# Miniprotein binders against q8gw64, part 31

Target 1, 233 residues: q8gw64
Amino acid sequence: SSSSQSLSFSSNSFSSQPESELLQALPSSKPKSPPLQLPWLIVGLGNPGKKYQGTRHNVGFEMVDALADAEGISMNTVNFKALFGKGVIGNIPIMLAKPQTFMNLSGESVGQIVSFYKIPLKQVLVVYDDLDLPFGKLRLLPKGGHGGHNGMRSIIDRLKGSRDFPRLRIGIGRPPGKMDTANFVLRQFNRQEQEELDHTFQTGLEAIRILLLEGFNKSATFVNTRKSMEQLS
Below, E stands for the ipSAE of ESMFold2; O stands for the ipSAE of OpenDDE; V2 stands for 0.75 times the mean of E and O plus 0.25 times the DockQ between their complexes.

## First folded at step 18 (miniprotein)

Design J64 (at its last look DockQ between E and O 0.23; V2 from the best seeds 0.00; counts 0 for: pae E 1.6 > 1.5, pTM O .753 < .8, placed apart)
Fold by OpenDDE base, look of step 18:
Structure J64 (fold): chain B 233 residues (1-233), chain A 81 residues (1-81)
Amino acid sequence: as target 1 above (233 residues)
Amino acid sequence: EVKYTITFKIPDEDQPEMRRDIKQAFADENVDIEELTPETDKDGTVTMRFTITAPSQEAFWEALDRIYQLLEDLEKRASDE
């Protein structure tokens, strides 16, 4: 009588308690309110009409046209006594303006735009010709006087004497010999001067992009530390 | 679709009227205008804050132009009284 001892295997049911991973609800980062965006105004200075095209005193218009072309912004709106274009660089709304007043009345147009759109003066960039800078040399400044420039005088006067707006100065150099300044600024660039200015405009548009996207100090460092082509020869 | 948050400064007294006029102007448009919490400066000037959501950049600029026109018209009325 062989007694078969039935080995009762006690199945220890390991109750694997599910570790309830407390999914720490990552604090729902309240969607950061979209960054505050105020429009910029970029104004080129010049005189309207075919007789002023390609003149030294219209280099501010040419810089704005080069920026408009590079950013795909159509300068087709007529408002506030300006040719106007509206667009976006990166995420920054921008307005491009060429006052269609004569140079000495540019402040009438700029003052209307600034007043209507309530633009902070720190977001008004004025681009203009400068006799006290070497030809093709750029200079970005946070503020300053008009330097004898009639368009800049008109803007400052219309802005109640305020000088606290940024300016991109484009060097046109001084008149050669005994030439009158008024006649000099109304002369067209020669072909070689125009070809050099095309490189100046490419540097200028990049300085404007840096100003909008990275701020004044980076743009000023970028533009003001560049040697002119004449200093590299 | 484009989305921008803009600000403009108006007197506190003008806020109820400006809010009404904005809501009325855009009630039937494909442009959404959300008012954010305004900010009050130390001098008592209130900064209104809005988010504009528009189908295009063109529609955004049209909406923005209308807002600044409403603000100009409000400022003119307040100067004529």
Scores: ipSAE 0.651, ipTM 0.832, lowest interface PAE 0.7, mean pLDDT 85
Fold by ESMFold2, look of step 18:
Structure J64 (fold): chain B 233 residues (1-233), chain A 81 residues (1-81)
Amino acid sequence: as target 1 above (233 residues)
Amino acid sequence: EVKYTITFKIPDEDQPEMRRDIKQAFADENVDIEELTPETDKDGTVTMRFTITAPSQEAFWEALDRIYQLLEDLEKRASDE
């Protein structure tokens, strides 16, 4: 029978330590840091098409767009069933993807990218809307379930049931009254919500930079202990 | 200037061909590729390491994508044999 040996870029440790000139280190540190040797994939989830623009379900697309703009990365290439961009943050190569499947098929896109670039799952960050977090709150988790989110379900299923990849959850709150959650996520943010999300996106950008340059624990401490300005006033 | 070390695993018997492919692909380019000592793994594979030095992130990703394409081509040859 024909067979293939899979080429793998597997790593048994997270490797996001910066190698930039600004972060040059003095002689060796106490813990043995794994060398940074593999690129990251950052996925923002949403539905394609103009009728979904600005909806709560597309906030992952917006977060990735903000990151792409901040880092000067073009998202105009269509590849792997995604709007896809490549760049470098510090000395770390990154790929940005906005799957252009419908939400429930996002795993088709993510799976193709992970397979081609042989990305370790610990270096696949998925950014998406979360009904179980207050509006504007961010949460960075190293693994977990899909929480009923069809895009995350699709990704987990395509990755053979693995839940062992980080996620940045963007809180969109719960619908008012008896509104169905499916309808709520497809409603657009109003102007005030968009302005508050701009601040949320800046916090998310910083969390992602810390994740890549300083590691998961520092990023999680930064973002998970942060309160929204709305909660403080 | 971007300097980055990529690693990848291939079957141990394939490392001479991969080394040759990389050397041929970058022989006269403005991107410098330096092979580091490979790591022999216990499962019959080798982890190869190459440091890419490129003048820009665009040149870097062009080089990195070429290396990924060489890996894909190698996998196809191994599957066909």
Scores: ipSAE 0.504, ipTM 0.792, lowest interface PAE 1.6, mean pLDDT 82
ESMFold2 (binder alone), look of step 18: mean pLDDT 75; pTM 0.659

Design J65 (at its last look DockQ between E and O 0.32; V2 from the best seeds 0.00; counts 0 for: pae E 1.9 > 1.5, pTM E .660 < .8)
Fold by OpenDDE base, look of step 18:
Structure J65 (fold): chain B 233 residues (1-233), chain A 83 residues (1-83)
Amino acid sequence: as target 1 above (233 residues)
Amino acid sequence: GSEVEFVIRFKIPDEDQPEMRRDIKQAFADENVDIESLTPETDKDGTVTMEFRITAPSQEAMWEALDRIYQLLEDLEKRASDE
């Protein structure tokens, strides 16, 4: 009686476990939280009142007004002895200020704004008229003295002698001949000078945008390398 | 408007930190402005750097929130100078 041992082939069913592709959730590169953007203060220097409107010494006010208009910022808030506009350029909170003090007291206003909003001096841009620059010439500097400018003197004095804030200087040129400087800065621009300044303001706007969005060095390169209109004719 | 996100930073005495946190929380309890307190940095001089991320539904709401926070900070600094 031959016992036929039936070899039962156990079919090992390889259950192919589906490799659950661990979708390694690509670390969602959380958009790097936008860098800490403290508010910027942009201050135009001038004197308040109709008699100073359109004067050489008020070109800092005109630059701030041109910036306000271009960015849709209403200059209607009165606080800290200034006329204010509040807005945003890109994601950067900005304050536009025109101190309503006399020029020699501009530091009282600027000092109050800087103190209240805790603004780092590196984020205080002062825009003002400059006798030592040719008419319509822009110059962006990271720091410096007042250059005899009474508004800049007042700001530096109120900031405890600090000079480490950026400034956009707008050239008004020197008085012709023996004209007194105080009388020269209080003269209105003529129509041709105003038309040239409108182009200066457009360049100034773009310089301020570059300063805020791309930093000081790019803005300074943009402004300081531009020829005046007089060098293009 | 488009939603606006920004971060503010300021220094206060470390002792005033609990009050400032309370006052901010109370001021914004019913507001459509989200305020996230970031990790504070304590300095060796007994001051703390406070940081807040603020999410606002508009630029206007953002500036209202800023003005309110800096007013609370000014009020805190005044109280601390009168003691």
Scores: ipSAE 0.629, ipTM 0.854, lowest interface PAE 0.8, mean pLDDT 87
Fold by ESMFold2, look of step 18:
Structure J65 (fold): chain B 233 residues (1-233), chain A 83 residues (1-83)
Amino acid sequence: as target 1 above (233 residues)
Amino acid sequence: GSEVEFVIRFKIPDEDQPEMRRDIKQAFADENVDIESLTPETDKDGTVTMEFRITAPSQEAMWEALDRIYQLLEDLEKRASDE
C-alpha cells in the first residue's frame, strides 16, 4: 500500500510533442478559438551580490533588467530562489527571473518555476553570456547543449537532461592575452563596453518581443542575421 | 492598457475536469475575470486539455487569477498522489 517513490506525474520535459497539440473543434463551426497565449518564462543568468554587478557573467541579469524596465515589470519580489517579476507583453503573460542561487545552481530556481507554473519548455527562454560569440553579438537558438556554461548545465540537469528550450546567447568575446577564462567572466565591463552593450540590449529587447508576439522563426531571422556594432563601420 | 485578454491551457485527468472547471470559474469570478471555455477534448491517454479565454480588468487581476489556478493544479496533483 505504501512505497518510497517520488511523484512521476507531469514529467513532460522528455516527451515528444505531437503535431496534434493544436486544438481542434469536433463539431463544424464558423467561429475560431482565440489565439493561444500561454505564459512564458524568461531567465537571465548571473551571480547575486554587489561584487558581481557589471561582470561579464552577469550580462544575462542586465538583459532581463533592461526588459523589465522597458515593459514596466517590477523585479522586487523574491520567490523561487530568484528576483522575480510578472507582467505582460501584448496579451502574453510573462515571468522574469534572475536566479539568486549562484550560477552553478541556477537550475534549482528555474526548475521550481517551471514545475509550479507548468511552463512548456519551449516557452522557457534563458539569456546568458557566451565566450564563443564576438562581443555584443546575439544568437537565438531553439535548443542545444550547455557549451560548458555552468548555469546552463545546472538548468539542463534539473530539467532531467532536456535541452529543448530556447536560449538567447550574448557574446562577451574571449579573454585578452593570456587571461584565464574564469577570471575574464568575473571582470567588470569597462565604460566603452557598457555603452556598446546598451545597443545590444535594445536589439535583444526587440528580439524577445518578436519571439513572444510573432514566433521563433521571425525572431531568429531578426536577431541572427543582424550585424553587431563592432561589425558595422 | 488596463484590460488584458489572455488564454491559459493545461492538461488534467478527464475524471477531474468537472471539479477543476468549477474551481477555475470561481477563481476567475473572484477576480472579476470574464471567462470562455474552449475546445476541451479528452486525449487518448485519459487526460483532457482545458483552454480558457480570459478578459481581466488589469494585469494584477490576471496574475492573481493565474496564481490561483496554478495553485489549484498543484493541489490536484498532491491529492491524486495521496489517494
Scores: ipSAE 0.472, ipTM 0.758, lowest interface PAE 1.9, mean pLDDT 80
ESMFold2 (binder alone), look of step 18: mean pLDDT 75; pTM 0.671

## First folded at step 19 (miniprotein)

Design J66 (at its last look DockQ between E and O 0.20; V2 from the best seeds 0.00; counts 0 for: pae E 2.2 > 1.5, pTM E .671 < .8, placed apart)
Fold by ESMFold2, look of step 19:
Structure J66 (fold): chain B 233 residues (1-233), chain A 83 residues (1-83)
Amino acid sequence: as target 1 above (233 residues)
Amino acid sequence: GSEVEYVITFKIPDEDQPEMRRDIKQAFADENVDIESLTPETDKDGTVTMKFEITAPSQEAFWEALDRIYQLLEDLEKRASDE
């Protein structure tokens, strides 16, 4: 449908001259021009509004906020039905989005961004809460289904059923006893859990930087073998 | 701030390429970013792929320039479809 007007681009810039005094004698460990500097979209999922702040279902929002804070990216712009920010990591253009639709309509926002910027789906990273991972555990996957997650279902549906985009899953654990999963994801993290998530977010920041600068496989190796704070202690 | 360099490639119909080049040149004539044309490539269908290097004095200036280029491309696509 859009094949004739697809935007293609390649980023090939990575400047560093701190070793110029020794350049003749030593091989440089810093690339002069990175091979692929294409823009990325990083989406954190959640529900908008004060009553959803701090809920398990909003941990994707929190991960993107942590990334934005670490990289000095403002998330104050409203565009594409999202709180939206733009920046550069190592000369890789990135866009950060927190859809403000509601979880089950997240695809409306993501679809608009992908269409406008012609983003290849392999460079759309979606960050969200995962009931099938232990609390604080991260997993990076190159593709997959929605796993019953309404935000992921919305995105897959809007992308014409495509499942071929990476996801960073943030483990929130399972509900205690017989608690309904819908109720569990809308419960807030307690103070101890929030403190542990700070370490999870630092690991996620590093995983995302490795993803952008060194590629999926190196990032997946880094993050998928990392221990959560619970597993570490 | 750190200088940013980025190469962008446009795959648009041959008949639209002169207008896109003019639009970019006009949009950035008095800006603090430098946009330099690179050697074009010919795709398998015979279209000439436009390629530009963007050099900007900061990350903010870079994204502002890139956004304008994406907007120019969208505007061009709409004008082409309205013909």
Scores: ipSAE 0.400, ipTM 0.725, lowest interface PAE 2.2, mean pLDDT 79
Fold by OpenDDE base, look of step 19:
Structure J66 (fold): chain B 233 residues (1-233), chain A 83 residues (1-83)
Amino acid sequence: as target 1 above (233 residues)
Amino acid sequence: GSEVEYVITFKIPDEDQPEMRRDIKQAFADENVDIESLTPETDKDGTVTMKFEITAPSQEAFWEALDRIYQLLEDLEKRASDE
């Protein structure tokens, strides 16, 4: 009696556990911030010292200070004979500079900054007082002469006679009557003139933001088409 | 702070580019600022423009790094003018 041991092959059903493909969430590559442009230099023109504060000839300093305050940029670095603030507006590195030279030597400071930081002249905005513009009126130009302005003359001369840098001109108007121009530009603003300039600085600030973020043509359109407050009354 | 990524460009003579890349790499080797050398571009005038990507932990750290790079560039230009 041959006992045929039936080897019952127990078919172990390998339950194929579904490999849960752990979709390793590829680290979401944060969209690289759009590449930052080369630094801009924004230069306000003025004379250093308490006796020149709030003077017509220092309105370029006041515009830079208003920009620094609005952008949270500290004007605390001293280099190249200037006070500096370094910051970023949007995706643009900016340098705010107030040359601490006398106005007629502003080119010495600006020339050193431009040389060290290799700033292209198209990215050097100079902000200054202009006698040939009505009070509180802004004008953005891509190039031009010094118009008799000693700081602008000094900059152009130091830049080897180049005039191909943008400038924001702030109107201070002409001297009344027979007043000497040198004495006129050294007069402080009165309260009413200061209140008008505060509005001018807000417009100038926005013009600088547009210049940086949207380019020269949009900023020039924004500034140069605006009527002064005096032309709206 | 939020990390900030910046691309800067320098016009450097082609002969000085290897030195500038080495000097940057050495100056920032132990720093919390990363500086990547991008592919240089040649302009229409044949001027070679170096490009760097700077990753910094803050705007302050970025400006400090940028100031160092411009100093290295000034020092390189000075050496090349003295030879």
Scores: ipSAE 0.580, ipTM 0.781, lowest interface PAE 0.8, mean pLDDT 84
ESMFold2 (binder alone), look of step 19: mean pLDDT 75; pTM 0.674

Design J67 (at its last look DockQ between E and O 0.32; V2 from the best seeds 0.00; counts 0 for: pae E 2.3 > 1.5, pTM O .796 < .8)
Fold by ESMFold2, look of step 19:
Structure J67 (fold): chain B 233 residues (1-233), chain A 81 residues (1-81)
Amino acid sequence: as target 1 above (233 residues)
Amino acid sequence: GSEVEYVITFKIPDEDQPEMRRDIKQAFADENVDIESLTPETDKDGTVTMTFEITAPSQEAFWEALDRIYQLLEDLEKRRS
């Protein structure tokens, strides 16, 4: 004896109709391109431990924490060498990860997650600190090198040299004078900077939502051309 | 009310399709996830792409089913190596 719980619905021929639901159980009609809802992985980079809390190098952790809080996703689970959370934005499954290796070993965590969930690299967003951007500035790029960032280098290496994954770069400012960049990224943000970053994080949240729901180009237009509301007033 | 619709796809080796289709359906059933449609598509690389349109009672049920399905796929890969 075999048991099967199979339910089938007829396909619809209308390709441009607005999605209207008459009943809760009727099949959903989706736009033709893209027709598929694949999971996303959103990685925030940083170093684990209390001594690195609040440092410039950990701003990726903070961005992912802000996203987790906004979407009601718990980051309590430890798996894949990461603090790890799962949720949904719209009808798109997402995974949030904060690798708990050290920064230069972040690829060990990301690689495990990508392999387990079969995540297309174009749906792996890495969020990290960028010393080449002014403080609080965001940039969304579809691919690229590591720019000397140890976490990005680790991820690229683990993904067999692939650079074909999007990144959200968070400007942390440049070191003053000839300060060593390694020391600069380990400096903590002061209270005023942390408050200004809250606005940056809200912009980042919206950029991520647009990325997932409307695609890379619309998100990049939104975030890469945006000016601060303070600058406009 | 709280039901959520998903469209999700899995690639399965053609030779494992009957067993994996059954196991995936069971993973959804265990979490009370209804399968509205299943569309198999044979690929040129010796795999079948199975697209599931499902209705889950919650995000949690969806993710529990999904995690077990990905575990099944990983276990399959290990058996083939």
Scores: ipSAE 0.448, ipTM 0.806, lowest interface PAE 2.3, mean pLDDT 83
Fold by OpenDDE base, look of step 19:
Structure J67 (fold): chain B 233 residues (1-233), chain A 81 residues (1-81)
Amino acid sequence: as target 1 above (233 residues)
Amino acid sequence: GSEVEYVITFKIPDEDQPEMRRDIKQAFADENVDIESLTPETDKDGTVTMTFEITAPSQEAFWEALDRIYQLLEDLEKRRS
C-alpha cells in the first residue's frame, strides 16, 4: 500500500501590490511671464553740476530722480554722456537717463542711447521744463516741436528732425515782469515752489507708470485732465 | 533671487540672424543666463524680427546680458557696414 503523499503545492498568490503610479507631478509650467516689451528710455533734461541743482531748467532731472527713488533704481551708471539707472517697472525694462552734457547738447547723449539700445522713438519719453505751462502743470504729448527749449531742439536735431517721441512737459511758468528767460530758468525754486513740485512729481510718476503699463492714451488722459494746484485754490 | 524671464525683440536683417544667434550662443555658453532664440517673424516691410527669451537669476544679471546682446548687435552692424 504505497501511500502517494500528494504534495499540495500551495500556490502562494503573489498579491501584486498595485504599483502606486507616482504621478510625477509634471513640473508646473511656470506661467510664462508676459512677453517683455522693448526697453523704455525716460530722459530727464537738465544741466550737470551743483550750480544747476534745484533750478527751473533742471526740473526734468528732478522728475527722473523722483521716479528712480520711487522705483528703487540706482542712478549710478555713467555711459553715453549720461547718468543712468536701469530697472524694471512691472514687466517693462526701463532706462532712466540724465544727460551730463550741457542742455544744448542733450541730443548727443540721447541719440547715442537710442542708437545703441535700438529704442523705438515711441518708447523715448523726454521730461523737461516748459515756460508755456503754468507752474506745476503737467502735459503729456505724443509728439511736437521744441517750443524754444534748447535740450528738445538738440534731441530733435540729433534724431534727424524727428518729432514723433512722447514728452512730459513740466510747467515752470513765464518769467515775472521783464526778467530774461535765460536768467529765469536758472533760478532755484523757493521752498513753497519745491513743495508744490513734489506733488507734481508724484503725479508725473503715476503718469509714467500708466504710460508704461496701460499705454499713452490712458496716461495722457490722466495727466492732461488734471487741474494744477493753483486752479484748485 | 527669483529667476526673471524676459522676452526681447530685435530687428535684425535676415542675412545677419545666423551670425547673431551664433555669437549670442557663444557669448553665453558658460554664463548663468539662458538665452533662447524664438522663431523669427517677418514684418510687412520685410524686416525680420528676432525674439530672444532671456532667463536670468536677477535683474542685474538680466541687464548685463542685455547690454552684452546690444554690444554684439552693434559689433555685427559695424562688420556689415
Scores: ipSAE 0.626, ipTM 0.825, lowest interface PAE 0.8, mean pLDDT 85
ESMFold2 (binder alone), look of step 19: mean pLDDT 84; pTM 0.790

Design J68 (at its last look DockQ between E and O 0.23; V2 from the best seeds 0.00; counts 0 for: pae E 2.8 > 1.5, other shape alone 2.812 > 2.5)
Fold by ESMFold2, look of step 19:
Structure J68 (fold): chain B 233 residues (1-233), chain A 82 residues (1-82)
Amino acid sequence: as target 1 above (233 residues)
Amino acid sequence: GSEVEYVITFKIPDEDQPEMRRDIKQAFEDENVDIESLTPETKDGTVTMKFEITAPSQEAFWEALDRIYQLLEDLEKRKSDE
C-alpha cells in the first residue's frame, strides 16, 4: 500500500478548534467543496537553439532539465510550443515545460498549457535567471513583477497581468566591469561555474519537492535560508 | 506492486455531467485505472467530481488524464461555438 495523500481532501473535513460550551462551541462551517486538485506546471525559461545552450539566460532550462533527469521524466516531446514532459512526485501530477519560443514570447507557451490543463496560477512555478541575486543563490517567491526579465514580462502579459504565481529565481550575479547586461546573460557559464551550479540545482530540486509535497511556506523557508546561501561560498 | 493511488478532481457544467462522467470513467478504464470512489459536489450549475483512483503506472495515469483534459477542452470549445 502507499500513501494516497494528494492535493485533494475528503468530504466532511472538519476544522480543528478548541472545544467549548454550546454558546462558544459552534461547529466549524466549512464548504463541502474540496480544494481543486490539479497538476503543477514547472516552467524553465530560456532561448531555444544551440547558440544559447549553456548561457546564463538559459539557466532555467538547465534547472528543469536537472529536475527531469532526477525524476526520470523525458523532455523530448514538443507540445504547446515547448519541450514538454509529464510525471509525478509522490502522488502529485507534474508537468515540465521549456518554452521553445524566443524568451520574450514565453507567455505564448505557458498560456496554452495553463488554459488546456486548467492549472490554477498558484500551481505554476516559473524558474529563471536573476541579475539581482548573487551567483548560485536561489530564492522562492509566491508572486511579484517581472523585474525587467523579458520572459517573465511575456508570461505576466499573457496571463492578463496576473502576478500571482510562484517563481524560483536563480542568481547569476551582475557583469564584471563595463560589460553590458544583455551581453552578460548571453555568455556561457565556464566549467567552474557549471560545477557550482550543480549544487545549486540539487538545492532547487529539493525546494521543488518540498513545495509540491509540503507547501510553499516550508519550501521558501528551506531554500531562502542562510544555510542554502552558505553552500555556495 | 507498483500501483499508486491518486486523488484528482475535475469541474464540469452540471448539464454535461452525465456525458462527461461516462467519458471520464471510460478514459480511466481504458488505461486499467481503477476508480475507488467518485464524490460529486454541485454548486451553482457546476459539479466538482473528486476521483480516488489506483493506477498501474504513471504512464497509465497520465494517458488517462490527457484524454480527460482533451474531453474538457472539446466541451468548452463546443459550448463557446454555440
Scores: ipSAE 0.365, ipTM 0.768, lowest interface PAE 2.8, mean pLDDT 82
Fold by OpenDDE base, look of step 19:
Structure J68 (fold): chain B 233 residues (1-233), chain A 82 residues (1-82)
Amino acid sequence: as target 1 above (233 residues)
Amino acid sequence: GSEVEYVITFKIPDEDQPEMRRDIKQAFEDENVDIESLTPETKDGTVTMKFEITAPSQEAFWEALDRIYQLLEDLEKRKSDE
């Protein structure tokens, strides 16, 4: 009696555990911020000291202060004969500068800043008062002369006669009657003029943001096509 | 603050680029700001240095940037005195 031992091959069913492909979340490479430009220099023109505060000739300082306040930039650094604020608008490093020289020596300060920071003149915005523009009117220009403005003359002269830098002109209008220009630019704004300028500064702020983020042509279109408040009444 | 990353481009003569890269590396070796030298770009026959600056804040970025510009001024001065 041959006992045929039936070898029951126990088929071990290898349960193929699904390898849960741990999708290693590839570290989301933060999109490298677009390559940052060299710093911009935004220069407001004016005279230092309490007697020049709120004067027509200091409207360039007021525009820079309004920009500093709106962007949370502290104007507390003293260097190159200027007050500075350093910050970033969007992804653009910016320097705000108020030369603490007399207006006719503004070029000394601006020339030192441009030389040290190697700033291309196309990235030097100068903001200043303009007698040939109506009060509160903005004009953005890519280049030009000094128009008799002593601060702009000083800058152009220090920049070896170069005129190829952008400028934001703030209209202060011409002197009434036979008033001397030097005395006129040293007059303070009245309350109504200040209220109009506050609106001008808000427009100027937005123009500077557009200049930095979207370029000169868009900013120039934005500024130069706007009617002054006086032309809307 | 939020960490900030910036790419800055300097125009430096080709002959001065190795020194500038060394001086930056030495100046920032123990600093909380990382400065990577990127591949130079040639534009219109001028070689430009590129640096990627990683800083813990905008303030630290500006301090680093000021120091880089000082190193550049110091290099330019040395080369003018040779």
Scores: ipSAE 0.658, ipTM 0.845, lowest interface PAE 0.7, mean pLDDT 86
ESMFold2 (binder alone), look of step 19: mean pLDDT 83; pTM 0.777

